VHH binders against o75319. Designs and how they scored, part 25

Target 1, 181 residues: o75319
Amino acid sequence: GNHIPERWKDYLPVGQRMPGTRFIAFKVPLQKSFEKKLAPEECFSPLDLFNKIREQNEELGLIIDLTYTQRYYKPEDLPETVPYLKIFTVGHQVPDDETIFKFKHAVNGFLKENKDNDKLIGVHCTHGLNRTGYLICRYLIDVEGVRPDDAIELFNRCRGHCLERQNYIEDLQNGPIRKNW

## First folded at step 1 (VHH)

Design vb3 (framework vhh_6fv0_2)
Fold by ESMFold2-Fast, scan of step 1:
Structure vb3 (fold): chain B 181 residues (1-181), chain A 121 residues (1-121)
Amino acid sequence: as target 1 above (181 residues)
Amino acid sequence: QVQLQESGGGLVQPGGSLRLSCAASGFTFSDYYMYWVRQAPEKGLEWVSTISSSGSTIYYKDSVKGRFTVSRDNAKNTLYLQMNSLKPEDAAQYYCARSYEDEGYWPFDYRGQGTQVTVSS
């Protein structure tokens, strides 16, 4: 199936870089086969993603895809110069410790390899909101020592939409620090 | 026409077992995450389990972990819930539901009519 994801049109395509970090969040790009179901202003392909990042005077160095599907676009639709990492993450449950570890490891590895540049880590799930916001905020809290409410406010402001899932918000605010990175 | 039809509910004693089935038709079953949700008469709708389109990723509500097992047969367009060690708190109308994305929330695109599970004293 080539259905447009539920509520996908409700969200801004790309947020702003989160100041003081290397993160930028966006909703899932949709390959060309989806465009016949979209108005021109609603289209957001992999090419559109990179054009919007460039319009912000930013450059992607890594894409982390948190969706649990391959139907939206193919890694081959991305420039060869930008690494792609798939972390299959289900949307209902707070990500488990193994998923959190994989995300932290990927971010830490990118930062070590990119000390000499200012390239961004692009993170997306279907909407670029709940799973995306959770893992970015979890990283900032656990690794960077950011206060939970500050991490959430920063993400919400830069994404242009607030985290919606209460179980994710509660875990960020009150849950344990995950030491698995 | 998208259809989801649950079956397998019934009356069971505490500690007993039931196996629920959900027959899906009218769509490519293997493209969708599937869910089991339940509702007791005096309570809200409650998520029970999630299974990915391939069946490789499975999640459970904490209170049913170790007792319930969700599975699917994509060749037969059928979703299953094996319920063991049933407790009175598990008594509810059980529904299977479809979500196109790995990120879902209620209400789902489609929900079946449900199958009743009763756990007697």
Scores: ipSAE 0.017, ipTM 0.245, lowest interface PAE 5.6, mean pLDDT 87

Design vb4 (framework vhh_6fv0_2)
Fold by ESMFold2-Fast, scan of step 1:
Structure vb4 (fold): chain B 181 residues (1-181), chain A 122 residues (1-122)
Amino acid sequence: as target 1 above (181 residues)
Amino acid sequence: QVQLQESGGGLVQPGGSLRLSCAASGFTFSDYYMYWVRQAPEKGLEWVSTISSSGSTIYYKDSVKGRFTVSRDNAKNTLYLQMNSLKPEDAAQYYCATLYDDSEGYTPMDVRGQGTQVTVSS
């Protein structure tokens, strides 16, 4: 259906680049068919995403789409120059080890192939918050050795919204380090 | 258009076995988590099992653990549920499902087919 995702309007479209990393988080862009249900100032299309990234003097080199649906926008709505990766991730529950592995592998592969540029990895779920924040923080903790509270604070500050799901926060703070990448 | 077609239900005695199948079409089956859900008469949908896109991550309702086995064949776009040691409490209409809406607060189920009836009686 073309109904706006619940609470989607409550979140800032795009966060800031997370300093010391290649990550930037945002909420899901909505293709033009959704715009009939939105005021002009509420619109956030794939084109709007790239305009906002450029306004920050940044450039996307990869988009990782964590939504469990393809109804919001299609890969063909994105510039052909930017790779798109879909990792179907169920909301509300902590991502499973298979999903965490796929995310880490994609990030590591991008960084290896893009060591000579400063392009960003754009990550989003529906709100760009819980699944997005979990996987970015999980990467920073497990792969880069960042302390859990520091990773969460960095994400919250740069996204402009705090991680909401207690089960995600508890897994990041108290869960085991997963050596799968 | 997304379509899911369940089959394999029937009448079985307590302690018996049934194998349910779900044929998927209209979407890239190998990219989606799949679910088995069931509904007894005049009751709501009850989640039974979850299987990840690759088949490596699997979850079961506590009451069916050790008795039911979910699996999938991505080359054939087919989801399976092997049901062993069936109990009267397992009698229900069984549906396969996938999730298309990604909003917070939705159940992880989107029923697409007519389902297949499982009856457990002497």
Scores: ipSAE 0.019, ipTM 0.308, lowest interface PAE 4.6, mean pLDDT 87

Design vb5 (framework vhh_6fv0_2)
Fold by OpenDDE, second read of step 2:
Structure vb5 (fold): chain B 181 residues (1-181), chain A 122 residues (1-122)
Amino acid sequence: as target 1 above (181 residues)
Amino acid sequence: QVQLQESGGGLVQPGGSLRLSCAASGFTFSDYYMYWVRQAPEKGLEWVSTISSSGSTIYYKDSVKGRFTVSRDNAKNTLYLQMNSLKPEDAAQYYCAKDYYGEDTSYAFDYRGQGTQVTVSS
């Protein structure tokens, strides 16, 4: 159905580029069918996403969709020039090793293929916060060697919202490093 | 006023069992995900278990899977944690916590009880 995700309106549509990284987080854009349930200023479509990214003088090179549904928008709603990757990620629980690996692999592949540009990896779940933040931070911690608290702080600051789920935070801070390959 | 009161803690030997209870009041208990969290000495607060408002969705910390069972009785506004095969590393102050967002769990809580002490020693 076309139900607006719970609390979706409460979150900033798009964060800021995370300095020193190619990551940008945003909440899930909603296809046109959702607009009738939103005030004009609340609307955030795939088109709006790209507009907002451009307003930041950035360009998306990849979109990683972590939502566990396909009802929010279609890949066809995106420009063909921007690859779309779906990683079905269950909410509420810490992503499993396979999910983490898929995410890392996608990011590494992108970076390898995009060394000659500064295009961003756009990552989103429903709110673009918890699952999104966890996986981005997990990457920074496991692959880039960033301190967990630094990664979390960086993400929170750039997203404009703080990670909410303590199980995610706890895992990032105290959990084991996950295999990168 | 939201109130959460844990009980059922105590001293047990390794391999023993305890059943914790959390009495909730001051909010619509059946509308909220609930959590068990614990804090061991000189350690931070750690997540133990989550249960959805209806009880249909349950999550556990990996280290307690197979040993702990969370449940709830919405009619009694009570949350439970059955702890079996207790280990020394399970020793902690155990708290029940109320989800902040109601039906949409984020493992963020706005209230937790005073806790009940669980000690595991031979």
Scores: ipSAE 0.013, ipTM 0.286, lowest interface PAE 8.0, mean pLDDT 91
Fold by ESMFold2-Fast, scan of step 1:
Structure vb5 (fold): chain B 181 residues (1-181), chain A 122 residues (1-122)
Amino acid sequence: as target 1 above (181 residues)
Amino acid sequence: QVQLQESGGGLVQPGGSLRLSCAASGFTFSDYYMYWVRQAPEKGLEWVSTISSSGSTIYYKDSVKGRFTVSRDNAKNTLYLQMNSLKPEDAAQYYCAKDYYGEDTSYAFDYRGQGTQVTVSS
């Protein structure tokens, strides 16, 4: 259906690149069929996403879609040159270890394959905030050794919105490091 | 009351075929994306296929592509999964699921049925 995600309009479309990383976070783009329910200034299509990234003088090399639905836009709405990865991630609950490991492996694989360029890993859930921020911060903490509070602060500043879910924040600050097998 | 009732599972030999059905009630079936998911005894819940509300957009898990076909009959409020060339690794409890439309809900699915079991052995 054409149901606009709740609170989707409350969030900035795209954050800024997180300095020292290859990550950029954004809210879910909505295909043309949703535009009937949006004012022109509220529209954020896949095309709008790439225009906004270009305006920041950045380039996407991978999109990781964490939404638990495929109704918002089609992978074929993206440029053919940009790989798309779907990781079905349930909202509200802390992502499970399998989801965390899939995310880590996708990021590590992209970085290994893209050593000779500066392309970004674009990550989104519905709002580009809680699931997105959790997995990016979890990667920085577990793989890159960043202090939890520093990872959270960096994400919040660059996304332009603070992580909202207390259970996600508590897991990042006080939870165990998820090591690969 | 949202209800989903799966049927059509059973025991087949490798290479066999089964057709699963999901009877939906309690919501406007034609408005929702529908999914087939499965759970094997030693695995987590695994996405298998997606079909859009109109049936025009369809996705499959890589390992079932070319062997499974999802379809829907909006007039009958029924979702189908035609499974051909079944392999031992396809053995699982199969569930149909209604898409999640809001973020106020803590669940991925508004409702998931009780499932139908598929066993593949000689």
Scores: ipSAE 0.311, ipTM 0.667, lowest interface PAE 4.0, mean pLDDT 89

Design vb6 (framework vhh_6fv0_2)
Fold by OpenDDE, second read of step 2:
Structure vb6 (fold): chain B 181 residues (1-181), chain A 121 residues (1-121)
Amino acid sequence: as target 1 above (181 residues)
Amino acid sequence: QVQLQESGGGLVQPGGSLRLSCAASGFTFSDYYMYWVRQAPEKGLEWVSTISSSGSTIYYKDSVKGRFTVSRDNAKNTLYLQMNSLKPEDAAQYYCATEPDYYESSGFDLRGQGTQVTVSS
């Protein structure tokens, strides 16, 4: 149950805030039980996540967890002041309309309730890259009217890694707009 | 049928250089990100480098930055990895892959047979 996700160590723990947005992407933090299999410098716990966000002079207002498992960390490992939302998102395939809708709804709800602050929406999957990038970009494209290539470039630059899944990229670039409501 | 064939591996002394090649066929090579990964003995697969379709975006594992250079020739459907200043810890079976999730079952099928790199004095 405590197997380190493959390639997990190869990705930056936390990206940068995406300018003009409230999004920040990061790889999945791992609860303490995983530390036995990691070098100290490789560890990235929920606590480390918040510390890294703080180092960027930012504050998380919401965490959206897109992983399809619950073994990585517990919501209880997070500060009580930061809401946690799980959206089970299957890997490798383009998220379905329901998943996209759930994500959009969560983001819109957060923005509505957090107009008076600048807290960030933290989004992660396993590596905080493909699923995470797709849904963030999908939101920017469908809701904010951002050009697909601009959204992708922005995400890639801020995350420090590029979207890798061709089906995701293709869908973002050429796929239909998904229903927002 | 997607095919990847790695070559260029061998035995070198520490500080030596190798140039790996990956010949791709069975798909539109120029449309895909390509990856180098490696597997050392008794270790799992680890990511080494990524290069975008056009080659405009490149990433490296930190431990190989400054020593390894990834490139591609889309006209030849070939991916390259120039490895300089090789270290013993670089010794591994090196694979090229088209699937970013190459550690998962789906990714395993989208890499070649690999080429062995041995670094020893």
Scores: ipSAE 0.006, ipTM 0.236, lowest interface PAE 11.6, mean pLDDT 90
Fold by ESMFold2-Fast, scan of step 1:
Structure vb6 (fold): chain B 181 residues (1-181), chain A 121 residues (1-121)
Amino acid sequence: as target 1 above (181 residues)
Amino acid sequence: QVQLQESGGGLVQPGGSLRLSCAASGFTFSDYYMYWVRQAPEKGLEWVSTISSSGSTIYYKDSVKGRFTVSRDNAKNTLYLQMNSLKPEDAAQYYCATEPDYYESSGFDLRGQGTQVTVSS
């Protein structure tokens, strides 16, 4: 299947770095086989991702792929210098504690290894919005002590789109802090 | 309707080998990415391997790399997992699965009962 993900064209390819953090969010890049169904200005390949990050005078040090598929692009299409981590997350559902723990562990590990540089953690799901925004905000709330509404506002502003899934927003605002060790 | 039936599990001692099979019907098997996933008692579902529709792109969970080999026979509508150097931590119910729907609102599509792999003695 080379069908374009539903609503994928409705979202900006890449957001801005979230100030005070190492996070940048984007929608899933699509490998060359999808470009037949896209106008030139709609294309967003792995190469296009790195070009857009460079245009913001930023550099990726890690990509975390939250999609529940491996068909959209190959990790081999990414530069060898950028680690790639796959965490399968089901759309529409608030990620479970195991998934939240894996995300937090990966972020903490990256930050410890990259104290002496300013490289970014790139996070994406299909649209770079709901699963992506949830896990970034959950990290900021649980690990960095950011107030839920402040985390959500920061993500929305920097992504250029607001979190859409009410169950994700509700969990962030009123759910328990996840005590993942 | 999509049907998947796993077989080939059993009891082996550590270091042993098993070959799992997954018989697919009710869809155009050669058009789909296929997955092997496993679930140990009282644990969540764990991804093990992916194989593309043509078989040219293959991925493995880090802990099984070099020990497990996924393959497919599109003419026979069958997916395989060759498991070598089995370890106690590989003991689980093994399932084959198709790609989730395009909304990704469902996880792996587990249609079969799976096949049990036990590693002991």
Scores: ipSAE 0.426, ipTM 0.742, lowest interface PAE 2.7, mean pLDDT 91

Design vb7 (framework vhh_6fv0_2)
Fold by ESMFold2-Fast, scan of step 1:
Structure vb7 (fold): chain B 181 residues (1-181), chain A 121 residues (1-121)
Amino acid sequence: as target 1 above (181 residues)
Amino acid sequence: QVQLQESGGGLVQPGGSLRLSCAASGFTFSDYYMYWVRQAPEKGLEWVSTISSSGSTIYYKDSVKGRFTVSRDNAKNTLYLQMNSLKPEDAAQYYCAAYDSDEYPGYFDSRGQGTQVTVSS
C-alpha cells in the first residue's frame, strides 16, 4: 500500500553518526510513489537519504533494513555500490536471539571488510527508532562492552529521538548478554 | 474486496503434522508480504511466520522454527504453512494476514475466518 506509515512524519529523516562507532540511524525512505501524499519538505526518498548523508560529510557502505515489507522502497532504488541487507524484525517485540545474531554478524563482517575506510552502516526500521535503536544498542553492549545506559543515551542523542518502547529499554538494561555472534 | 480463506486445520496428536492453506483474492497477492498468525482461546493474536512477496525471505517465531515451513504459490494466489512436530502449545485458530504496517504485527488490513488447530490425544 501507498499509505504513509503512522507517525512517520513526526521523526527526523536521519540522525547523526554515533561517535566512536560506524552506525547512523534513519527512518524508512519512501519511493517516489509516496510523494503525492507529502509536501516537498516532507519527502525522504532513497535519493534524499544519500543527499542528507553527504551533507553530513559521511558515506554509507551498508544499509540494514529491519522492516517487514518492501513496499516503502526497493533495493534497486539504492546505488549498486551500497550493499543492502534485509533482516525481518517484528514491531513491539524484543528481537529474538537469531535476529540479534544476524545483525551482529552483518556488522562484524562489514567492519572487517572496511578497516581501510570510514564508511557507515545505515540502520533503519519504519521510524528508525525502536527496532533500530534496540539492535544498535544490543551490539554496543554485547560486542563492544558499552554500559547499557551509555549506549541508550548515545543512540537517543544521535538519533534526535528517545527509544519509546519500555520492553526494549528494559531488555537492554537488565537482559542477558547474547553470546550468539 | 480483499478475501482470505484458510483451510487445513484439524485435530492431531502431539508430534503430528498438518498443512494449512490460505486462498487469497481481491488484491495482487504477488505484491504482498503474507503472514501466519494464531490466537489461542482467551489469548491475544500471536505472529507465527512471514514470507516476502517473492517467497525468497522467510522468518519464523522462535518456538516454531525447525518445525513449521511457510511457502507460497503466486500463480495460484495461495499461502501454505506446513506444521510438523505439533505441540499442545500450538493449538489455536490460525489466520493468514496481509497488512501494510510493519510496526504493529497485531494490526491487520485484512484477515480471513481462520482454521482451527487442536493438538490433543
Scores: ipSAE 0.020, ipTM 0.243, lowest interface PAE 5.2, mean pLDDT 86

Design vb8 (framework vhh_6fv0_2)
Fold by ESMFold2-Fast, scan of step 1:
Structure vb8 (fold): chain B 181 residues (1-181), chain A 122 residues (1-122)
Amino acid sequence: as target 1 above (181 residues)
Amino acid sequence: QVQLQESGGGLVQPGGSLRLSCAASGFTFSDYYMYWVRQAPEKGLEWVSTISSSGSTIYYKDSVKGRFTVSRDNAKNTLYLQMNSLKPEDAAQYYCARGTDYEDWGSPYDYRGQGTQVTVSS
């Protein structure tokens, strides 16, 4: 499939860096084969992603891809200098503990290896909103000790769109903390 | 009509093995990424494995790595899941699923079969 993901055009391509963190969220980039379905101003390829990050005076050091598919773009479309990590997550359901811990370990590993720079961790699912926002907020709450409502507000403001899945919001606000040991 | 039909489930003791099959019809099977997903009673749907259209790219849920092997036979329009060293936590209804572009809205796949039940008892 060359069909554009449902509602993909409804969302801003890239949010802003979340202040006090190394996170930036965006929607899935679409490889050149999708551009026949898009107006020029709607295009958001891997190249467009890096251009938009640079326009914000930021630099990516890691991309975490949370989509359930590899069909939107290939890792080879990314610069060789930027590591790519795939974590397969399904939409609608709250990510399981194994997925949450895998995300946390990847973030912690990046931060340890990048203490001497200010490179960002780019996180995306299809829309860069629900799965993306959940895992970033879960990290901030569980690892950084941020209050749930503060994490959600920060993500919503910087992404430019509010988390939409009520089950994700409820888990962040009222669910148990998943601690690493 | 697009159809996916799973088989091979059953009752097995912990440490046992089962081989699941999924027969696909009504579409060009070799054009699609295929997935194995499972759902335990009163639990959410859980991704297990992904295989690319050619079979060259394969991914597994961390808890099944080294125990489960996904494969496909594009000439026979069939997807397989070999499950070894089965644990009680693996007990679930297993579905094969065809990939779709709707993974943030609706289902991340557009078709699932009726599934095949895997029971692990001790």
Scores: ipSAE 0.016, ipTM 0.250, lowest interface PAE 6.7, mean pLDDT 87

Design vb9 (framework vhh_6fv0_2)
Fold by ESMFold2-Fast, scan of step 1:
Structure vb9 (fold): chain B 181 residues (1-181), chain A 122 residues (1-122)
Amino acid sequence: as target 1 above (181 residues)
Amino acid sequence: QVQLQESGGGLVQPGGSLRLSCAASGFTFSDYYMYWVRQAPEKGLEWVSTISSSGSTIYYKDSVKGRFTVSRDNAKNTLYLQMNSLKPEDAAQYYCAKYSEDDLYSGSFDYRGQGTQVTVSS
């Protein structure tokens, strides 16, 4: 359906670039069919996403969509110049190792291919918070060697909202490092 | 209008049991995944359990596995949480919630009810 996701209006559309990284997090953009249920100031379409990124003097080079649905917007609603990657993730549960490794490989591949530019990796789930924050922090901890509490603090500050899922936070702080095979 | 009404909370001794119920109205209950979430004093909302629309897929928070059982009666539009071997750390306001139909597991929960209070003390 075309109803607005619960609590979607409660979150800032787009965070800020996480300093020292290529990551920026945001909530899911909603295609035109949702706009009849939104005031003009509440709208956040794919076009609005790119406008807000430009307002921060940033440029997207990849979008990673972590939602378990395809109903919110279509890849065709994005500029043809920006690659789109779908990684279906189930909420509530900590993402499995296969999902974590797929995310890591996509990020590493992007960084290798984009050494000569400063384009960002945009990551979102429905609210751009729990699944999004978990996978970004997991990457920083496992690949970049960032301390768990520092990764979480950096994400929370730049997203403008704190991770809400206690099981995700506990896994980041106390769980094992997921090594590449 | 979506409405969720929780009941069955109360005061219980450690090791005791309670059965929570959630009466749902204003939507086609049998089409939706349902959730139990809780909020302890001074804490954020914590996910406790998930049950699929048919009841065939069930998930639990690790700390409640083997002690809590979620179930549903689609004919009665009612969600249940059987809580056994209750511990002091289970004390919280308990809410039932529905997922967004557009994101089967959105990583958040849609709660509409006032909740039911569970207190565990000797």
Scores: ipSAE 0.014, ipTM 0.172, lowest interface PAE 7.2, mean pLDDT 86

Design vc1 (framework vhh_6fv0_2)
Fold by ESMFold2-Fast, scan of step 1:
Structure vc1 (fold): chain B 181 residues (1-181), chain A 121 residues (1-121)
Amino acid sequence: as target 1 above (181 residues)
Amino acid sequence: QVQLQESGGGLVQPGGSLRLSCAASGFTFSSYEMYWVRQAPEKGLEWVSTISSSGSTIYYKDSVKGRFTVSRDNAKNTLYLQMNSLKPEDAAQYYCARDFYGSEWYSFDYRGQGTQVTVSS
């Protein structure tokens, strides 16, 4: 197996920390078995993820994996010191309220337990763009009171790629605030 | 030739139960993760459940947890979905799907014709 996800090579591996927040977004890391299908400069393993974040003078305190598969890498490929949370979410459709609630609860819990450090919440789906950007922006809008267009602009700038799915953008701009977290 | 054939759908009242089956042929069923996905009228395709090739790792959409149970019988090349406490929002065409590398977006290369589930009094 070990086929590269569609369009995965089209995206930057890791964005920058979103200023004023604890969020950093990235595309899914690929375990060593995928390296046969990649040029050396295209490799992005779990080890590569931590190296790139360290190069930005940042440190991960939590990884939230929004993919619906565990084929790309295993939690055991991550350092034991970094908590890993799986939130199954299907691509293409706006995440449901239960998924949004779970994401908000995880973020709020992390922030409460990490008030005395500056560790980041790393969030990824396959491309680190649509599901990732939606849930981060939804959190900023619903919990932190950020204006939708400002949240989207901040995510796009820091990720280095713009949210692509119009239904996600429409929900962020005009959808109801979800009052569950 | 890969084939997936769903059965077991029908009309049920709220709170009722149905058991869906998916008969697989034309590939080594025991080597693939399998999915149940559904599509309601005017809605997009929605992931319901995942089961690993051995059956040891299982995941569910949050809204169906505790009500739906996925299982598989690798000796019979059959995938199952036991649906209990059915709600009107569960009404949809249900499909079984075979896992595919290369695309996470539903990550399947083959899907059956589907079986219709209707929930109505």
Scores: ipSAE 0.000, ipTM 0.164, lowest interface PAE 11.1, mean pLDDT 87

